# Designs tried in a protein design chat: VH-VL binders against Ras guanine nucleotide exchange factor D (gefD). Part 32

Target 1, 231 residues: Ras guanine nucleotide exchange factor D (gefD), of Dictyostelium discoideum (Social amoeba) (q8is19r433to663)
Amino acid sequence: GSNIIAQQITIIDNEMLMAIPPSQFLHKSFSKESKSPQFHDMVSKFNEWARWTSSEILSKEKLVERVVTLSFFIDLAKSCVELGNYNAANAIVGGLNHSSISRLKLTWERLSTKVTQDYDRLLSLFDLSMNYKNYRDEIKSTKAKIIPYLGLFPKDLIAIEEGNDNFTNNNLINTEKFRLLYQTIKKIQSYQQPLFTFKTSEPIKQYLKNISNGLSEEKDFHSISHKLEPR
Short names: E, the ipSAE of ESMFold2; O, the ipSAE of ESMFold2 at other seeds; V2, 0.75 times the mean of E and O plus 0.25 times the DockQ between their complexes.

## First folded at step 13 (VH-VL; framework fv_ontamalimab)

Design w05 (from u02 with heavy chain R31S D99S, light chain D33S E96S; at its last look DockQ between E and O 0.94; V2 from the best seeds 0.74)
Fold by ESMFold2 at other seeds, look of step 13:
Structure w05 (fold): chain C 231 residues (1-231), chain A 118 residues (1-118), chain B 112 residues (1-112)
Amino acid sequence: as target 1 above (231 residues)
Amino acid sequence: QVQLVQSGAEVKKPGASVKVSCKASGYSFTSYGINWVRQAPGQGLEWMGWISTYSGNTFYAQKVQGRVTMTADTSTSTAYMDLRSLRSDDTAVYYCARSRWYYGMDVWGQGTTVTVSS
Amino acid sequence: DIVMTQTPLSLSVTPGQPASISCKSSQSLVYSSGNTYLYWYLQKPGQPPQLLIYKVSNRFSGVPDRFSGSGSGTDFTLKISRVEAEDVGIYYCMQSTQLPYTFGQGTKVEIK
């Protein structure tokens, strides 16, 4: 089931999270891959989780198989949330929301009521409105180990830089700006904790680390989607 | 402090309608859906339905299907349960409870007593 | 609909002694993901229900470690290792593996 696969995804994501030195979260470093290689490895894997989701659904020519696969990925995102892996969950939801997937009306209407409820909850969690308010509320209220959505940290750091002058109106150093930057980096570091609770399955882990091999490219998704369900 | 505060007790006659409110505070209202659960005097708990506070999508228990409407007002962070064509066996305490992922119903309102009598 | 059957319906316990409540479902509560969505709630006199155990065996925040849940498939158990006066009330199992959500009929726990 999807819970076992979610565990291996979480092991992979946590290994990448643990490998990122704090210096790569400093504003100037994450803009260049050469100065933030571990950060960009995790961003690349996030995009890979999303592409994997879309590609697997589109690979199912028969409607029944496509519905099963769509249901599986919704369950997988749910399982990732239940394990505290919001990064992979958001990536999978992104793959489900890809225009080439969301247009598959015959597939979506065949989902069970329970899976439909679950997807509604996932959309709510990762809704963009009010600067990811629901997501930020969810992770604030959790004391358990989590893997946060990585993509928000550059946005937060840029917002602090652009929303605060280096000097106050009285031409003094704006120590609050630098305190905000420091606190954001400390928050990132607080998530960098080891996992001891999941057993590694090397066959599954190796498959997941190499999923980009053989996946359809995003440029082909629309063509495949239209073939499966013509409008 | 996460809290669900419900409207006060209601006394209704058979055939009337009742609308119970459930105001959420201390969390983002659209983050988690709201369940409605009732308990007749001396009886166990009965799930009535669930509403997404994000989309307004609803799922109702078959026993109340067609007589219940659940709504959510995101501007006031308030969920509502409207039960129509009341019968004496609808006499119960009605609870709202938020669903928080695999935790289940982790926060409950104080309950609203609805009495249906002639 | 999944029928949840609790036994016993009433339980009188000597303070400090263990207690055990059984919950049986009419069909497996294992969801397609492999997760099992079986819950235990306590309703103390005059109060709304409160969550004790989620997903079979996980204690909710603030629940004493004398409470433990176990089981799989269709058979589940709530155990109280040493019953205290504050544990008096009605215990319910509940499933959310499928819609509609369903509760057991309840087990009233009293101190004798």
Scores: ipSAE 0.674, ipTM 0.861, lowest interface PAE 1.6, mean pLDDT 90
Fold by ESMFold2, look of step 13:
Structure w05 (fold): chain C 231 residues (1-231), chain A 118 residues (1-118), chain B 112 residues (1-112)
Amino acid sequence: as target 1 above (231 residues)
Amino acid sequence: QVQLVQSGAEVKKPGASVKVSCKASGYSFTSYGINWVRQAPGQGLEWMGWISTYSGNTFYAQKVQGRVTMTADTSTSTAYMDLRSLRSDDTAVYYCARSRWYYGMDVWGQGTTVTVSS
Amino acid sequence: DIVMTQTPLSLSVTPGQPASISCKSSQSLVYSSGNTYLYWYLQKPGQPPQLLIYKVSNRFSGVPDRFSGSGSGTDFTLKISRVEAEDVGIYYCMQSTQLPYTFGQGTKVEIK
């Protein structure tokens, strides 16, 4: 079931999170891959989770199989949220939201009411509106160990850097700017904790680590999607 | 403090309608959908439906299908349950409860007593 | 619809003694993901229901550790290791594995 796969995804994501040194978030280092290789590895895997989601659904030529696969990935995203892995959940939701997937009307209308309800809740959670208000509300009132959506931290750090001068009008160091940067970095570090709750399934973990091999490329998604459901 | 505050008690005649409100505070209203659950006098709990405060999508229990409308007003952080064509077996306390990830219905309103009598 | 059946419907307990409530569902509550969406609620006199146990065995925040849930598939149990006066009320099991959500008929717990 999707719970076992969600556990292995969470192990993989946590290993990558643990590997990111704090220096990769300093001085906008995350803007250059050469200065932030571990950060970019995790971003790359996030995009891989999203691409995997879209590619698997598009690989199912039969409508019945495509509906089962769509339902599976919604369940997988839900399982990730329930394990505290918001990073992978957001990636999977991103794959489900891809224009080549969202246009598959015949597939979407065949979902059960429960799966439809679950997807609605996932869309709400990761909605961009008001600076990710729903996501931020969720993570501040959930359990202590989570894997956060990694892509949000560069946005916060850039906003602090560009919204605050290094010096006050009196040529004194702007200590409030550096306090804000420090608090953001410490928040990231608070998520970098060992994961002790799941048993590793080495065959599943290795499959997931090498998942990009053989996936359809995103540039091909639209043509595949149109072939599956022309209108 | 997370809170759901419901409108006051209602007394109605058979055939009338009632609209119960449920005002949320202390959290982002669109983060979590709202369930409506009722309890007839001396009876157990009965789920009536769920509304997405994000999309407005609804799912109703079959017993009330066609007579109930659930809505949400994001500008006032208030959910509503409108029950029409009331009959005596609709006499109950009506609760709203938010749907939370992992926890389910973790916060409940205080309840609204609706009495339907001729 | 999934029918939830609780036993006993009424339970009279001496303070400090254990209590056990059974909940049986007409169908498996194991969702396609492998998760089981079975919940326990307490409704104290004159109050709305309050969450005690979520997803079979997890205590909600602020719930004393004398409450524990267990079970799988179709058979579930809520245990109170030592009943206190504040535990008086009606206990409900509930499932959200499928729509519509359904509750057990309730178990009234009172002090002898």
Scores: ipSAE 0.678, ipTM 0.860, lowest interface PAE 1.7, mean pLDDT 90
ESMFold2 (binder alone), look of step 13: mean pLDDT 94; pTM 0.955

Design w06 (from v06 with heavy chain W101F Y102W; at its last look DockQ between E and O 0.88; V2 from the best seeds 0.83)
Fold by ESMFold2 at other seeds, look of step 13:
Structure w06 (fold): chain C 231 residues (1-231), chain A 118 residues (1-118), chain B 112 residues (1-112)
Amino acid sequence: as target 1 above (231 residues)
Amino acid sequence: QVQLVQSGAEVKKPGASVKVSCKASGYSFTRYGINWVRQAPGQGLEWMGWISTYSGNTFYAQKVQGRVTMTADTSTSTAYMDLRSLRSDDTAVYYCARDRFWEGMDVWGQGTTVTVSS
Amino acid sequence: DIVMTQTPLSLSVTPGQPASISCKSSQSLVYSDGNTYLYWYLQKPGQPPQLLIYKVSNRFSGVPDRFSGSGSGTDFTLKISRVEAEDVGIYYCMQETQLPYTFGQGTKVEIK
């Protein structure tokens, strides 16, 4: 079921998270792939989770199979949230929210009410409004091990760098700015913890690591979507 | 402190409508949906419906489908339940309850007594 | 709709003694994700319901460890290892496996 696949996704995401040294967050290093290769590996995988979601749904020519696949990915995102993997959950939600998927009215209307309700819950969790307030409240309220949405840290670090002067009105070092930067990096490091409770399934893990080999390109999604549901 | 505070008791005649309010405080209103549950005198609990405070999407129990409208006002952090064409068997205490996703209904309002009598 | 049936409907217990409440559903509450969406609520006299147990066996925050839930498929049990005076009220099982959500009839627990 979706909980087994979510566990393997979480193992993969946590391995990438653990591999990112703090230097890749310093001095906006994350803006250059050569200065932040491990950070970019995880961003690339985030985009693969999203593309995988969209591509699998679009690969199902028969409506019944497409509904089952859509339902599975909603349940998969839910399972990721329940494991504390907010990074993969947000990626999957992004793939579900892709314009080529959201337009599939025949497919969406066939979902059970429970799956539809769960999708709404996931959308509310990852809503952009008020600087991701719902997501940030979720992360703050949990005490368990999590894998946070990685893409939010560059946004926070840039905001600190550009919203605070290096010096106070009295030409003294603005220690509050550097305290904020330090606290953000320490927060990232606090999430870099091993997983002790999941059993690896090597066949599933290898499939998930090599997902891109068989997927449609995003440039083709709109054309495929219109062939499946022309109106 | 997370809290749901409901509007006061109402007495209505058959055929009228009632609108019960449920004001949320202590959390981000759009983070969690709201369930409405009623309890007729001496009876058990009956789920009436759910509203997403995020999207405004609703699901209603079949028994009240067509007579109920649930809404949410994000600017005031308040959910509403409108029940129309009231009948004497709509006499009940009406509760709002926060949808804590897969943990269930974790926070409940104090209840609103609605009495429908001729 | 999934029908939830509780047994017994009323239970009178000497303080300090155990209590057990059965809940049966008209169809399996196991969802395709592997979870079972079975919940227990307590409604104390004059109060709104309060959540006790979620997903069969997980105690909600602040619920004493004398409460435990168990079961699978269609058959579920709430146990109170030592009933105390504050445990008096009506206990409801409820399912969220599918909409509409449905409650059992309730089990009234009283002190002898």
Scores: ipSAE 0.810, ipTM 0.915, lowest interface PAE 0.8, mean pLDDT 91
Fold by ESMFold2, look of step 13:
Structure w06 (fold): chain C 231 residues (1-231), chain A 118 residues (1-118), chain B 112 residues (1-112)
Amino acid sequence: as target 1 above (231 residues)
Amino acid sequence: QVQLVQSGAEVKKPGASVKVSCKASGYSFTRYGINWVRQAPGQGLEWMGWISTYSGNTFYAQKVQGRVTMTADTSTSTAYMDLRSLRSDDTAVYYCARDRFWEGMDVWGQGTTVTVSS
Amino acid sequence: DIVMTQTPLSLSVTPGQPASISCKSSQSLVYSDGNTYLYWYLQKPGQPPQLLIYKVSNRFSGVPDRFSGSGSGTDFTLKISRVEAEDVGIYYCMQETQLPYTFGQGTKVEIK
């Protein structure tokens, strides 16, 4: 079931989140991998979750198998949301939204009504309009342990860094800028908490850590997709 | 404060149509879908359908398929349920309820009484 | 459609005593993700329904801990450990495992 896989994904994502020192969010360190290796490990895994999703669906030559696989990944993203792992959920939704996947009309039209409804719910949550307003509202309303979508913190930190001078017109320290930076970093640190309820399955965890070994490259997705469902 | 406020009671003749409104406030309207549930006098609850306030997609219960249209207007944060070709057995209280995804219907409107009489 | 059957249809309870409501589904409510999408709602007199329990056993925010849900597969139970006057109303089970969503017939709970 997707709950078990989602739990292991969440363990992996949380381990990476907990490993990021605060310094990697300072002085735009996240812009260079040499200055932010743990941050980039988690970003790289986000992209790997997305590629995994697309690659697995495209690997299914038979329509019935492809429908089952598509349904599984929608349920997996849902399970990640229910566990508070918005990072992996957004990555999986990104893989489902890839143009090579969204074009598979024969596959999409065979989904059950419940799976179709759940995909609509996921799209509404991660809708990018109004600066991810639905996602940001969701995160603000919860007090439970979550793993946030990591990619929004660089955007927010760059906005603070570039929108504020370090000193005022009178050459005094701009305390508002440093307050904003401090609040953002404390928010990130508030998410860096251990998981209390998830038990590791080492075989599943090792599979998930090594999924990149067998993934098709994105450059190949288009040709595979057209072979599966010609225009 | 999160709330759903519905339009007022309606009295209709058989064969007419009714359009019930459900105005949402206190949250981002496109974040959650809307269910419609009705309750005939002295009877239980009957799910009528669901609308995505994000995409406009709908799913309807078979019993009302072909007679119902659910819509959502994001500019006014209002969902609508239009029931056509009314019969006396459509007499009911009609509720809208927020779809809090997998937690269920967490916020309900006050209900709109629709009476269909000869 | 999944048929939801509640027993009893009516229940009179002495204040402070426990109450139990059964809900049976015509097919398993276990979904492929491992969850069971069984819900309980209370409709107090003159009010819209309110959510009590989601996914079998989880109390919705603000619901007192005297309410508990249990069950698996096709058989589910709502228990009230000590019935209070404010618990009067009609209780409905409901499933979201598949569309269309379906409710039980309701169980009216009254105080003796």
Scores: ipSAE 0.811, ipTM 0.916, lowest interface PAE 0.9, mean pLDDT 91
ESMFold2 (binder alone), look of step 13: mean pLDDT 94; pTM 0.958

## First folded at step 14 (VH-VL; framework fv_ontamalimab)

Design x01 (from w03 with heavy chain R31S; at its last look DockQ between E and O 0.93; V2 from the best seeds 0.86)
Fold by ESMFold2, look of step 14:
Formats: structure tokens, sequence, C-alpha cells
Structure x01 (fold): chain C 231 residues (1-231), chain A 118 residues (1-118), chain B 112 residues (1-112)
């Protein structure tokens, strides 16, 4: 079921999270792949989770199979949230929100009421309004393990660096700016914890690590989507 | 402190309507939906419906479909349940409860007693 | 709709002794994602219900460890290892596997 797949995704995401040195978050290093290769590996995998979601749904020519696949990915995102993997959950939601997927009205209207509720909850959780307030409140939870949405840290670090001068009006070091930067880095490090709670399934893990090899390209999604549901 | 505070008790005649309010505080209102659950005197709990405080989407129990409207006002962090065409078997305590998703209904309002009397 | 049946409907327990409540569903509560959405609530006299156990066996935050849930499929149990005076009230099982959500009829627990 989706819980087993979510566990393997979480193992993969945690391995990438653990591999990121804190230096890749300093001095806007994350803006250049050559200065932040481990950070960008995880960003690349995030985009791969999203593309996987969209591509699998679009690969189902039969409406019944497409509904089952859509339902599976909503359940998978929920399972990721339950495990504390907000990074993968947000990626999957991104794939579900892709315009080529959201337009599939015949497919969406056939979801069960429970799956429809769960999708609504996922959209609420990852809504960007009020600076991701719902997400930020969620990750204050008492869960033993959290893999946060990685893409939010560069946004926060840029906002601190661009919104604060290095020196005060008195030509002294602006200690508040550096305190804010330090607190953000410490927060990232607090999530970099080993994961011992799940069994690794090597066949599933290898499939998931190599998933991009067989996926449709995003540029093709629109054409496939219109063939499946012309309007 | 997370709280749901409901409007006060109501006495109604058959055929009237009642609108119960549920004001949330201590959390982001759009993070979690609201369930409505009622309890007739001396009886068990009956789920009436659910509303998304994010999208306004609703699902109602079939028994009350057509007579109930649930709404949410994000500007006041208040959910509402409007029950129409009241009959004597609608006499109950009406609860709102926060939808904590897979953890269930974790926070409940104090209840609103609605009495439908001829 | 999924029918939830509790037994017994009433229990009288000597303080410090265990109590056990059974809940049976008319259909499997195992959802297609592999989870089982079975919950337990306690309604103390004059109070709204409060969550005790979610997803069969997980204690909600702040619930004492004398409460435990178990079961699978259609057959579930809530156990109280040592009943205390504050545990009196009506216990409900409830499912969220399928809409509409449904409750058991309740089990009243009293102290002798």
Amino acid sequence: as target 1 above (231 residues)
Amino acid sequence: QVQLVQSGAEVKKPGASVKVSCKASGYSFTSYGINWVRQAPGQGLEWMGWISTYSGRTFYAQKVQGRVTMTADTSTSTAYMDLRSLRSDDTAVYYCARDRWYEGMDVWGQGTTVTVSS
Amino acid sequence: DIVMTQTPLSLSVTPGQPASISCKSSQSLVYSDGNTYLYWYLQKPGQPPQLLIYKVSNRFSGVPDRFSGSGSGTDFTLKISRVEAEDVGIYYCMQETQLPYTFGQGTKVEIK
C-alpha cells in the first residue's frame, strides 16, 4: 500500500537531507549548483517526485485506471505527511496541482469523498498564503522525525539577508541579522537526524532512486492531457 | 490555548431553522476542517457533516442532506451549521469538533442545546 | 454506512480493576492505503467527548498509559488496565475509513 512506498521515499529523502553540509546554506551558496551540489541533488529529487506523480497519472489511458492512480498519489502524499516527510508530500501535491492534471475533470469527479477530503487537506497544508502559515504551524508538531520542505529555507535565508543590513546606522555589526541566520541554520540541522524506524526494501528503493529513467517529459504533459480528456 | 466556543442554547418550534456558531481560537483556522456531531437526549453521537475551512467544501450525512448548510467565515474564524425544517427528533446537543485529519477529532466545542418543542 | 457495535453497553468496575470494551464493525476498517481508521472517545458526565485513541492503538497526547487499544479488520478492543474515578463516562468507538463517519452506541463505565 501507499504507506510502504512513503516509507521508502522518506528513507531516500532523509539520506539526501543528511548529506547537505550547512555551508551550502551560507552566503547564498544555494543559488549556484557548483557551490551546493547536495542541496541541489535534493531539489532535483523533489522535482522528480512531482514529475513522477504527473507522468504516472497521464500514462493511464483508461479512465478507471487513471482514477485509481490519482487516488493512490493523494493517499501517498497523506502517508508522507503522516511520516513527517513534508518535502515529498509537497512535491507530490505539486504534481497533482500541475495544470495538465488539474484539468482532468472526468478523473477528479470520480474520486471518493474520503480521497477528496484528503486532497483538500493537503492543499490547505501547503497553501502559500500568509507565508506558508499552515505548513509552518504543522512542522512545530511533536513528531519524532520531520523532513521539512527544503525549498522554503532558501526563501527564508534570502529574506533575512536582503531585509537586513550587515551594519547598523552606528556602523556596528547588525547582530540581529546574524542571529536570524544562525537560528535558521540550527533549525535545518535539528532535522538532520538518522532514521531507524523503517525497514529498507532494496528493490523498491532502487526503483524510486531511478524513477526518472522512464518518465514522460513535462513539455509533453499538455498534449497527453488533452488527448486523454479533450474538454 | 486551542478552543472552539459555540453559541448559546436555543428553543425552536417545529418548522423553524437554527444556526449554531463555532468560533475557533488558538490556531490557524484554515489548517483544519470542522465536523458537526449531534447527540439526542440519552442517545449516542451522530456525525452530521464536515466542512473545509480552507475551500468551503462540505460533505453531509445522508440523513440531513437537503436540510443542513455548513459554512465557514475565515475573517472571523467561525464555522456555522444551519439546520432547517426542524422537527422534534432534531432536539439534541450539537457539537463542533476540529478535524485533526488522521488523528481524529481532537478539540470539541462545549455543545449547543437545541430544543424543538411543539 | 458502516455500523459500529459495542459490547458491553454498560460496565460496573471496582476501582483499580481492569475494564475491556469491544467494538465490532460491519465491514473491514482497513482502508486502501493500509491504515485502519478506528478511534476511541470518552465522554465524561456533562462534558463533550474527548479523543483517547486514534488509528486503533495510538494514544492521543496527554492520555494516560493505562488506556490501550488493539484489534484489526472488524474487531477492536479498548482496555483500561486500572480504572480510576476520573475514567467514568461513556466510551465510543468511531470509524473514519468511510464517509459518513459512524460511532458505536457507547459503553457506560461506572465505579461500584
Scores: ipSAE 0.838, ipTM 0.928, lowest interface PAE 0.7, mean pLDDT 91
Fold by ESMFold2 at other seeds, look of step 14:
Structure x01 (fold): chain C 231 residues (1-231), chain A 118 residues (1-118), chain B 112 residues (1-112)
Amino acid sequence: as target 1 above (231 residues)
Amino acid sequence: QVQLVQSGAEVKKPGASVKVSCKASGYSFTSYGINWVRQAPGQGLEWMGWISTYSGRTFYAQKVQGRVTMTADTSTSTAYMDLRSLRSDDTAVYYCARDRWYEGMDVWGQGTTVTVSS
Amino acid sequence: DIVMTQTPLSLSVTPGQPASISCKSSQSLVYSDGNTYLYWYLQKPGQPPQLLIYKVSNRFSGVPDRFSGSGSGTDFTLKISRVEAEDVGIYYCMQETQLPYTFGQGTKVEIK
């Protein structure tokens, strides 16, 4: 089931999270790949999870198979949330929200009521309104190990850097700015903890590490989508 | 901290309608949906339906389909259940309960007694 | 609809003694994601229901460890290792594997 795949995704994502040194978040280093290679490896994998989701659904020419695949990815995102892997869960939700997927009305209308509820809950969790309020509240309430949505940290760090001067109006060091930066980086470090709860399935893990091979490219998604459901 | 507070008891005649409110506090209202569950006197629990406080999507139990409308007002963090064409067997305590997803209904309102009598 | 059947419908127990409640579903509660969506609720006299156990065996926060859930497929059990006076009430099993959600008939637990 989807919980076994979610476990392997979480192992992969946690390995990448553990590998990011704190320097890659300092001085907006994440804005340039040469200064933040491990950070960008994880961003690249995030995009790969999203593309994998869309590509697999679009690869199913028969409606029944496409519905099963759509249902599987919703369940997979849910399983990732249950494991505390919000990064992969959000990536999969992004793939489900791709315009070439969301337009597949014949496929979406055949989902079970349970899967439809679960997708609604995923959309609520990762809704961007009020600065990801629902997601941020979820993260605050959890006491378990998590893999956070990585994309919020650059957003937060840029906002602190751009919204605060290094010096006050009378040329003193702006200590509040640097306190805010420090707190954000300490929060990131608090998530960089080993996993001890899952067994690695090496065949599944290697498949997941190499999923870009054989996937349709995003530029082709619209054309494939219209062939599957012309209107 | 997390709390659901429901409107007060109602006495109705057959054929009337009732609207029960459920005000949420202590959490982000759109994070979790609301289930409605009723309990006739001396009887067990009966699920009536679910509403997404995020999208407004609803699913209703077949027994009440066509007679019930569930809504959510995000500006007041309040869910509503409107039951129409009341019958005497609609006499029950009506509960709202927070949908904590795979963890179940983790927070319940105090209940609203609705009595339908001729 | 999935029918949930509880046994016994009532029981009287001497304080400090164990209690066991059975719940049987009319079809498997195993969902395609690998989870089993079976829950236990307690309704104490004059109170709304409260969650005890989610997904078969997970104790909800604040629930004493004398409560344990077990089972698989269609057959589930709630055990109370040492019943206390505060445990009096009606226990319900419930499934969320598919809509509509359905409850068992309830098991009333009383102290002798």
Scores: ipSAE 0.826, ipTM 0.922, lowest interface PAE 0.8, mean pLDDT 91
ESMFold2 (binder alone), look of step 14: mean pLDDT 94; pTM 0.958

